# Ledger of designs, part 183: VHH binders against q84jc2

Target 1, 232 residues: q84jc2
Amino acid sequence: MSKMRNLVEEKFLEFYESWVIQLELYLHQLLIAHNNNTMSETELRHLISKLTTHHKAYYTAKWAAIREDVLAFFGSVWLNPLENACSWLTGWKPSMVFRMVDRLRKSRVVLVEAQVKKLEELRVKTKFDEQKIEREMERYQVAMADRKMVELARLGCHVGGESVMVVEAAVRGLSMGLEKMVKAADCVRLKTLKGILDILTPPQCVEFLAAAATFQVQLRRWGNRRHYVTHS
Below, E stands for the ipSAE of ESMFold2; O stands for the ipSAE of OpenDDE; V2 stands for 0.75 times the mean of E and O plus 0.25 times the DockQ between their complexes.

## First folded at step 10 (VHH)

Design lc5 (framework vhh_8fcz_2; at its last look DockQ between E and O 0.71; V2 from the best seeds 0.00; counts 0 for: pae E 2.2 > 2, grease 24.8 > 24.2, SAP .731 > .668)
Fold by OpenDDE, look of step 10:
Structure lc5 (fold): chain B 232 residues (1-232), chain A 126 residues (1-126)
Amino acid sequence: as target 1 above (232 residues)
Amino acid sequence: QVQLVESGGGLVQPGGSLRLSCAASGFTFSDYAMSWVRQPPGKGLEWVSGISGSGGQTTYADSVEGRFTIIRDNDKKMVYLQMTSLKTEDTAVYYCARFPWSELWEYLTTGSFDYEGQGTQVTVSS
C-alpha cells in the first residue's frame, strides 16, 4: 500500500503513529480507572483532562498540517482503507459517538433521565451541524465543476504555463474551501465531545473515553490485518 | 499459553529503591504495550506506568512520575519497573499487565481482567 508521499504526509504520518501509540497507553489507564471504584472524582477528572488534552493535541497538529496541505487529509496515507472508509470529512463522524453511548447504556452505564434528555438535544444539534457542513461541502465540490476544472481535465492533452497557473489557482481556491470545511467539521467533533463529557459523570466519561479509544485502536488493528499493513 | 511472572518485590524503608521485573511468554511481546499496575491494601487496581511495544514511549501516573522508570527488553521479553524514593503509599501488589486486543471490550463491559501473573508484593514501611 506504499505510495509516494509529500512532506506533509510524512510528517503527519509520524505524528499520528506516535499519537495513536500514546492513545493506547491512555487506554490502559482508562480501562484500569474504569474498574477502580476507589478513585476519587478529582483523580478521574484529571485523567479525563489528560485525554482531552491528548485529543486537542491531535487537532492542533492537524490544523497546522491542513494549512500546509489540506488535500493530504483527503488521501490520509496514515490511515488504512478501513479507517478511511469510516471517515467523514477527514475524521470521525460526530453523530457516531451517540451510538457508542447507546451501546454503553446497554452495558454498565446508567443514565438518569436528565442526562438522556441532554444527550438527545445534543444529538439533534450535532446532526443539524453535520448536515449544514455537508451542504456547504457539496456546494464547494459542485462549484469546482467550472471552467478551471475543465482546464485541469484538459491538461492531459495540452499543458501550457498559463493554463497551469489557472489550474493552480483553482486548486488553491478549492483547498481554502476544504480547509474551512474540515475545520468546521472538527469544531463539531470537539463540541460534540465536550458536550458529551459535560453531560456524563466522571466515571461515565472514563468509560466513554475508554470505549472510544478502544474502537479507534481496534479499527486500526482490524484494518491493518485486513490489508496486510503493519505499523510500528 | 500467556504467562507474566512478576518478581523483585520486597520490604523497603521509605526513600528506598526496588526494581521489579516481569517475564513475559506466550505471545508476540513487541506487539503489545505493557503496563505496571498495583493494588494497594483496601483499594482498587491502580495504573502505575506504561510502555509502548517498541519501548519508544513511556507514561507514568502522577503519583510516581519522576520516581519510577519503566523499561522493556523485547529480546528478553522483559518489562522492568525501577522504583526510587519509595513512599508508604507505594505499598501494594504490583502486576505486569498487557491488555489483549480481543478482550478489551469484555474488560470494558464486564470488568474482567485477566491477571496472567501472580504479582509481586512491595511493602514500604519504617
Scores: ipSAE 0.863, ipTM 0.952, lowest interface PAE 0.5, mean pLDDT 90
Fold by ESMFold2, look of step 10:
Structure lc5 (fold): chain B 232 residues (1-232), chain A 126 residues (1-126)
Amino acid sequence: as target 1 above (232 residues)
Amino acid sequence: QVQLVESGGGLVQPGGSLRLSCAASGFTFSDYAMSWVRQPPGKGLEWVSGISGSGGQTTYADSVEGRFTIIRDNDKKMVYLQMTSLKTEDTAVYYCARFPWSELWEYLTTGSFDYEGQGTQVTVSS
């Protein structure tokens, strides 16, 4: 089982490293585009589409990996695990993206009243979806603790293949539920991203995507600095 | 002190070829992605191509894909842009640019700190 978890995690980490490197290249392109006021709306929308496609590729790969072994994603030391007091399901809380929008509004991006109203509506919807996931996550945390106690009690009786099958079924059931919750959280993240990009103008989308990519790139560098050494 | 020095520009006829060079100094070259950007007459800066720090990943603007090749030599601290099938629309001043990793938050709040040289002129005309 440990070999299986290491294999799935290793393959996804390999994908993720190349994905972040490509994100860096797109970020450089975004930074150049923000300084070019002669780009057409069609050119800007093409660049936005490249970034949207790149983000979809991340989730496609992640969902394939969690279908094989969702538990591999709960052992990452640089993410907030489920066992922490303020943990979220293998990622950032979806509504955190609005802090990025708010910071851009304070510095450079001017939004019209209609955009502000639509962004507030989206923020409320996102928080509602978060709260539904939080309630489901709480129920799973309780069920996980109960199943651990049952499994510990059954370890004291090591005869009979039927007891092994009951434990394996319980683990499979927990994994299936965790997979569904991770996908639900990711769907809220994607819906919120697409909703923001639909509300913003193409130049504003470029600024937003640059900020989001900057955060992801800097978070990766910060994680490497604190938890891993590099040889480069 | 970061320095990027572009060279290799010149006058060439449509359909011709040219190889641009960029010599880098003052930083750990292999740690940074690099890009070529250009400024056509009367237009803003346009991104042309990018290459990862290791050289293992490259990407190109639609207008140059299939015609231009970005290459790096980390031992010599050089970036190249091999251009073929040149068109009059490729006329521009070409710059190499370092990915501005350490200045990203400053860019998003106060301004850009991209490092660029003086550029090298490419003119495509008959």
Scores: ipSAE 0.525, ipTM 0.826, lowest interface PAE 2.2, mean pLDDT 78
ESMFold2 (binder alone), look of step 10: mean pLDDT 80; pTM 0.825

Design lc6 (framework vhh_8fcz_2; at its last look DockQ between E and O 0.01; V2 from the best seeds 0.00; counts 0 for: pae E 3.5 > 2, unsure alone 64.5 < 65, placed apart)
Fold by ESMFold2, look of step 10:
Structure lc6 (fold): chain B 232 residues (1-232), chain A 126 residues (1-126)
Amino acid sequence: as target 1 above (232 residues)
Amino acid sequence: QVQLVESGGGLVQPGGSLRLSCAASGFTFSDDAMNWVRQPPGKGLEWVSGISGSGGQTQYADSVEGRFTIIRDNDKKMVYLQMTSLKTEDTAVYYCARFPWSELWEYLTSGSFDSEGQGTQVTVSS
């Protein structure tokens, strides 16, 4: 395990484990709603609201945590390595959610022309916002690629008194910039999620949310599978 | 349309090295994270390593960390797996795959892995 797990990481690990358990419970409700043709529109909208609120709660907790340690979200201890790999794609490219919408359209969900047009408009807007964030983030890519070096500097590795202060100031400046850009990407993700749910009908929203939750749960399960090392 | 071609496998002794290659076409390569996955004889699929679209971030399964290195070349649309200190438990067919919403999505949701490529056999035997 990590030698450098701090209090922020421990607190968020506990939060995230509880958050995922609740997501799995909501997934069961989504799957029941998918198979139940007698649920009212009001009942479906209530379930959809629970999922939306659950996702907002994740970001609320995340934003509080990144104020204290944004680097914890680049190689997170509460995620397995596979889950961390997934976060690269979804973390800086909010528009990737439209790949899931496209796959559902091919196999599970029939959309009318009006919905297709609205989804295309939203995809273009999301991509525009995403590209703006990606251009800004290029300034911080070196810091993310060399995270271990930055973390060692943050821990106060002794390379000289004045050099330590200069390194610490540089790390603080990078952390502030990274925090801003992480939050900007998260805001685009939340706006995009809400936009998709507003365009889809309640049954379609249930399908979409169930697919997303299923992928996240299964990704965690597969990434946690133990590989045995055979000796002699 | 999507095509992934794995190569570079072979028979090697424990402690040996191999470099696997994967040539990609039919999609915007730099947009997608790429992965190596493997299937040991008679076992299910195991995730090995992943690399971000830019190549700036890498992740490894615990069983290969420190021994394997994933690399990508976006100009040539290639992903590589440099394997060192090979062990008998590394014996498997190795596949490259996009992430997410492709072959790995189907595997995670249905249990079926319809790889785009044929894979490349790595056999570690004394």
Scores: ipSAE 0.340, ipTM 0.710, lowest interface PAE 3.5, mean pLDDT 80
Fold by OpenDDE, look of step 10:
Structure lc6 (fold): chain B 232 residues (1-232), chain A 126 residues (1-126)
Amino acid sequence: as target 1 above (232 residues)
Amino acid sequence: QVQLVESGGGLVQPGGSLRLSCAASGFTFSDDAMNWVRQPPGKGLEWVSGISGSGGQTQYADSVEGRFTIIRDNDKKMVYLQMTSLKTEDTAVYYCARFPWSELWEYLTSGSFDSEGQGTQVTVSS
């Protein structure tokens, strides 16, 4: 079903489309670097830094946007249905990246025992943090299933000034909670990403980032083809 | 079959300029970002510049930023690299490069990408 886009949605859509295009170009850099054994550690670290900076830019934009309308991100119009289906609290699920690392381990990436141990510790921590956020999210969602929900239901049937005010207040409260949860989730994402990058060697980081970017871009491409969505 | 044919290389003095061209065929040109990569003597393949499918966005390696300009003509299926203020370290074989989306995972493991061209030699020497 087609949604009417608000200003926040429109702006972020434009931003995201541009951001993804840039990600593709960075991906090409990563792919080339991945197969270049003559690149120095310094050069690789610099490339990694570029990518991390790019990701930071996304979250900066996102956090600015969610301050205005966090609800826009729970129906992200800039994502296709497939991307949305794979989303956890408005983004990628942090624990998912460990599967990517596992996939890489089955390819050319050789991890030493110390790395494997650290990754496992990080995985456990990440899972714990995810669960904590999910519990809090549930709390906010369930909190709506009271008189506030009744008012929401009634709004569809009756127009009343007082009821509207109550509903608006409820929505504001929910939105504030959701914003906190989204930010918390994003922090877990960022911490997880940083943790992985700190554990991996620069060459491994490049490969990991390439894999992650590939997955993200391909998911978008697959989803767009499937649902006949055009993108710029 | 994907074909990429590079041209425009040559011998230039430091500070000189060259314009490289790449003729592309065998795929929907406007759908894919295009890249210039180069292989200096004794070194591996390094990324130089990239341009989005529409041409609206570009990226450059730090080493060429401000000196090189990547442009594309989707109607002609051409990609260009305008090089200025050339340095001796820019000496390399330059390739136009495309990454096939369907084979990216394979590339991550095998290292193969669409480089059907022979490349064009750029030599910067006094």
Scores: ipSAE 0.838, ipTM 0.937, lowest interface PAE 0.5, mean pLDDT 89
ESMFold2 (binder alone), look of step 10: mean pLDDT 77; pTM 0.782

Design pc1 (framework vhh_8fcz_2; at its last look DockQ between E and O 0.88; V2 from the best seeds 0.00; counts 0 for: pae E 2.6 > 2)
Fold by OpenDDE, look of step 10:
Structure pc1 (fold): chain B 232 residues (1-232), chain A 125 residues (1-125)
Amino acid sequence: as target 1 above (232 residues)
Amino acid sequence: QVQLVESGGGLVQPGGSLRLSCAASGFTFSNYYMNWVRQPPGKGLEWVSGITSDSGYTTYADSVEGRFTIIRDNDKKMVYLQMTSLKTEDTAVYYCARSPDELQALFEEGYFDVEGQGTQVTVSS
């Protein structure tokens, strides 16, 4: 059954649907570029730039939306259950992309030693940043269960007045913290992506981006099929 | 008018520490991604460190990673750079610089505006 949606959820859902459509178009271009090897370096760079701009647009919209309601992203109604299950702090796990890079290496992509070294360094840094954010997230989650909240919980659902205000304040505080953490996670994502693109050659970037986009699109498609089959 | 005023530079020996400060005014400080950048003698500007508007994320150049710490205070409109284990290669004029687009700053190198006069850091034995 569909969840009730607030205004933020509705708006972002519309945006995301359009965004994914555009991503699929770019994926098509990436695949053409990858398979034909007919594009010049300039053309490849331009294509890469289009993709990066497209991703920037997503986070622009996301960050605007989370300022209004960050909680909407912890139950993202625009994603299917499979996509949600694969999400870390409202998005893709940054360290996951290194698995994609590894797959490229095992295929036909030849990385020079310097690239391998830089990728490993980036991997380590990315993992460190992920863990740091997770620790902070845990801190906020644990802090929610402070003395006041525990006491309020004991009073039951029929509390009003000052108690309601306290709860609302606590939720606001949590939301602010969550927004900060989500934004931080997105920063790690963006920096990781940038890092990878900086290490790879333009042809390698195209292959990587194609793989990433394919994964995203296929995950969505497969998840949708499962969801509709289960609920039909 | 946008103003960024750097301070805290000086002469230190290798292995020493310095704390740089940047006072910002003339813009909505809390909306900007802030950076420290430096210009070594005879070289161009190089990015050193960045911090998001909400301090939720910090990043550093490889050359200063683990040695430098960037901090900001939105209430005071200040950005700081704590430098430790300084090396001779850290000698430069240091500038506080704002990025007009936080997301772009995260995706692109060198996306910042330098408006201040900088503060000289000299590391020498």
Scores: ipSAE 0.727, ipTM 0.888, lowest interface PAE 0.6, mean pLDDT 91
Fold by ESMFold2, look of step 10:
Structure pc1 (fold): chain B 232 residues (1-232), chain A 125 residues (1-125)
Amino acid sequence: as target 1 above (232 residues)
Amino acid sequence: QVQLVESGGGLVQPGGSLRLSCAASGFTFSNYYMNWVRQPPGKGLEWVSGITSDSGYTTYADSVEGRFTIIRDNDKKMVYLQMTSLKTEDTAVYYCARSPDELQALFEEGYFDVEGQGTQVTVSS
């Protein structure tokens, strides 16, 4: 019930499965630190550093893979359908992370006035960058559809090797444009994550990272259970 | 042998504009995140701006956002800093610098090496 995988998909599937297992191990450590206030600031910063390094490793592998086959990240074989349905340009939507911060503020996280001001500034900048990427993607999709219609009209009048070269160029152009947009979206994700972790105190960072990892792990488990039950 | 050569500095009035240039050689320029950093008189290095290898994303220090624009030309192996609305506090020696890890530069304030002599920008009445 799965299609044959190319080499890029097979390699990234293996990477991602290992990466998620390690994320769950780090989540366990985050939950211990979240529930235990005896850890020093140095110990908390070390744990936070392990999580940020783990996320950087994901993007290192992703950026290598999208250079070879960016389309593999639109409807990925390593994600269940629910995870794929929740993607914005191949990943989590940067502006959504602030809803998670707001949720934590209402329950356990006490933010001082200076942090609230900085978070609002970051939220505005993040949304601005996000909207810029959305506008560029929309223009790119329109331009590609428009160019394809012109090229198809030309092909209707001319048959031969030039027709196949035009199609190949269009596919290559699509992949290159998508790679640039995916990378730009990842840049916004990385800067937003960095910005939040810089504003929050180490205990607050642990709570935020635990919430984020919990959401990712639960989305995977929930999506797998529902589809398994219906596919027996 | 990595070489970064900055130019375009000078004396300018507050509110003025200036465009800095950086010529790169000795490395695969198109693979690297590039930065502008500055050293104000009697102070240490201060990161100013960065740009990804494909120009798809740019970042700026809070103190210059909205006033400075970083641009690169991978064909010419050049990085530029277009400065407008200059202030006295922008007075510094400006350096361009590369970051060896593009993801690290985006996620944490970039690790960079200052390779050139810099170019002096002086903003005064």
Scores: ipSAE 0.462, ipTM 0.766, lowest interface PAE 2.6, mean pLDDT 84
ESMFold2 (binder alone), look of step 10: mean pLDDT 81; pTM 0.842

Design pc2 (framework vhh_8fcz_2; at its last fold request DockQ between E and O 0.86; V2 from the best seeds 0.74)
Fold by OpenDDE, fold request of step 11:
Structure pc2 (fold): chain B 232 residues (1-232), chain A 125 residues (1-125)
Amino acid sequence: as target 1 above (232 residues)
Amino acid sequence: QVQLVESGGGLVQPGGSLRLSCAASGFTFSNYYMNWVRQPPGKGLEWVSGITSDSGYTNYADSVEGRFTIIRDNDKKMVYLQMTSLKTEDTAVYYCARSPDELQALFEEGYFDVEGQGTQVTVSS
């Protein structure tokens, strides 16, 4: 990927590389905590808090960046093709994390009936929220092909400076919508994450977070190996 | 100074509806995550609903999900709570509350400041 990058892309690429490195460190801690039952509940809660803070930092940086150029996140040059292929509205698809929850249910972890019920309710809600965002996203995408843009396309590329203004206006409109949708998607992600963490016990949270982080890190590694690219 | 003025409360029968309003002033309204919270008789404050600054996302407590709807108007600096299918358990003083950090508000339901006098909602047959 030797494509030309804009300033937002370069800046976020640098941030993300560092963020992933830190994630790997936390993953290591999560795995240690998961594999040995020596940590106290307070220690586990502290570890969970560190991870949530780390994710908050990501979205803080992301939301600052998308304010400048949301379109940069639809190319996502900091991700390899495999990671991009698994992305939904510039990030992980919220409903996917329930696969990690399912892993808990099939492991040594025993979820009580109340937890199972709440998780299923959250799953349904998450899916509903995803679909709502998708519908709204479609609306913005379709709006890009308004009367002016269609006419401009018909006329071709030799229409002069006025055409540039029309395109820029359309792109601005789209970008504003995309920013809103990306933020909304991130809210669903964060709410889903919080919801799961609120339902699970601290040891279960650690196992869940370990599973999620493992998947994220391995996906990146697999993608890098496939495309012979190093991002860290 | 920061002002949040709640209104729209009253007495209603179970199954009824109410619409609460909150008028905000004294701060940049459009930069804040806004909440509705309530205090039932003899109980502490509980979070009810939240809405992002751009209205892109709304959030509800499980106890009110599907029955309540939060809406905001940044131009008018208003936040609303449409309540339907009201239950006796919904009886409380309702407050409009702002969250200073939108991201934190998504991770902590208790991350808000109550600054208004509230409006009384009583659901009784």
Scores: ipSAE 0.799, ipTM 0.907, lowest interface PAE 0.6, mean pLDDT 92
Fold by ESMFold2, fold request of step 11:
Structure pc2 (fold): chain B 232 residues (1-232), chain A 125 residues (1-125)
Amino acid sequence: as target 1 above (232 residues)
Amino acid sequence: QVQLVESGGGLVQPGGSLRLSCAASGFTFSNYYMNWVRQPPGKGLEWVSGITSDSGYTNYADSVEGRFTIIRDNDKKMVYLQMTSLKTEDTAVYYCARSPDELQALFEEGYFDVEGQGTQVTVSS
């Protein structure tokens, strides 16, 4: 169980490194389309489609990994946390993407009144979906507080046949619930992304996707820089 | 051998309620995103609602959000559409449909196999 958890996380991180490298290549194409290339609406929509396909590929790999071991995606303090300090289920809150939209709107992207109204409606929907997931997470807080006991059971600390079966069933129940919530959060993330892209015009979509990719690439580079410095 | 059988349609007054059922067979039902789609008289197919394989996320067309509820029961291999506050524009043949890929279904509301014969819903004064 512990071995499967570590291997699943390692395999996914290897995938993620390759995925970000490809995102950087798409970012270059987005910047060319934004800066001075004359591209038809059809060509812009094709580029946008490449980005959405790339994001779907991320979740395809993530969901496969989560099916194998969802617990590999949750950080553990190996202590009994007394306060609810659990960040959002294995990622950024879906509604954080609207901070990127807001910055673009205030800096250089001109949105018509109809787009602004639709974006606000989408923001409200996204936050409503987030709150539904947060309420489901409350049900699992006690189980997460017992994380240390679950980890010991996974390592095979046997005390008797029937007691280990009960613990194994509890672990499976927790894993299924967590998998469902992580997937629900990802559904909200994807639906929100699609909603934004449907509201924006193709040139505005290119601007948005470039800003989002830039941010994500910079976060990864900063993480690699810190890791590299620490190892040196 | 994939089969979807809809039932529960009928005549109903505006403002009324109706519950549609869809029985699935011939595939691993619990692995698939499921949809309701409809075809109003003389018009093409219109997506209505979808639900993920584990019921963790549900999605609705703007025209029905707040009025319709999609539900599934993986043990019984059933999907349901609870319709309330029905309007004359809800008149259509309603079909149950399977999406081959859940993530693609979130991006493409017309991404499905239409497998059933449909059930008629008529909302009339």
Scores: ipSAE 0.591, ipTM 0.842, lowest interface PAE 1.7, mean pLDDT 79
ESMFold2, look of step 10: ipSAE 0.557; ipTM 0.820
ESMFold2 (binder alone), look of step 10: mean pLDDT 82; pTM 0.845
OpenDDE, look of step 10: ipSAE 0.757; ipTM 0.897
ESMFold2, fold request of step 11: ipSAE 0.564, 0.533; ipTM 0.832, 0.823
ESMFold2 (binder alone), fold request of step 11: mean pLDDT 82, 82, 83; pTM 0.850, 0.851, 0.854
OpenDDE, fold request of step 11: ipSAE 0.794, 0.793; ipTM 0.909, 0.906

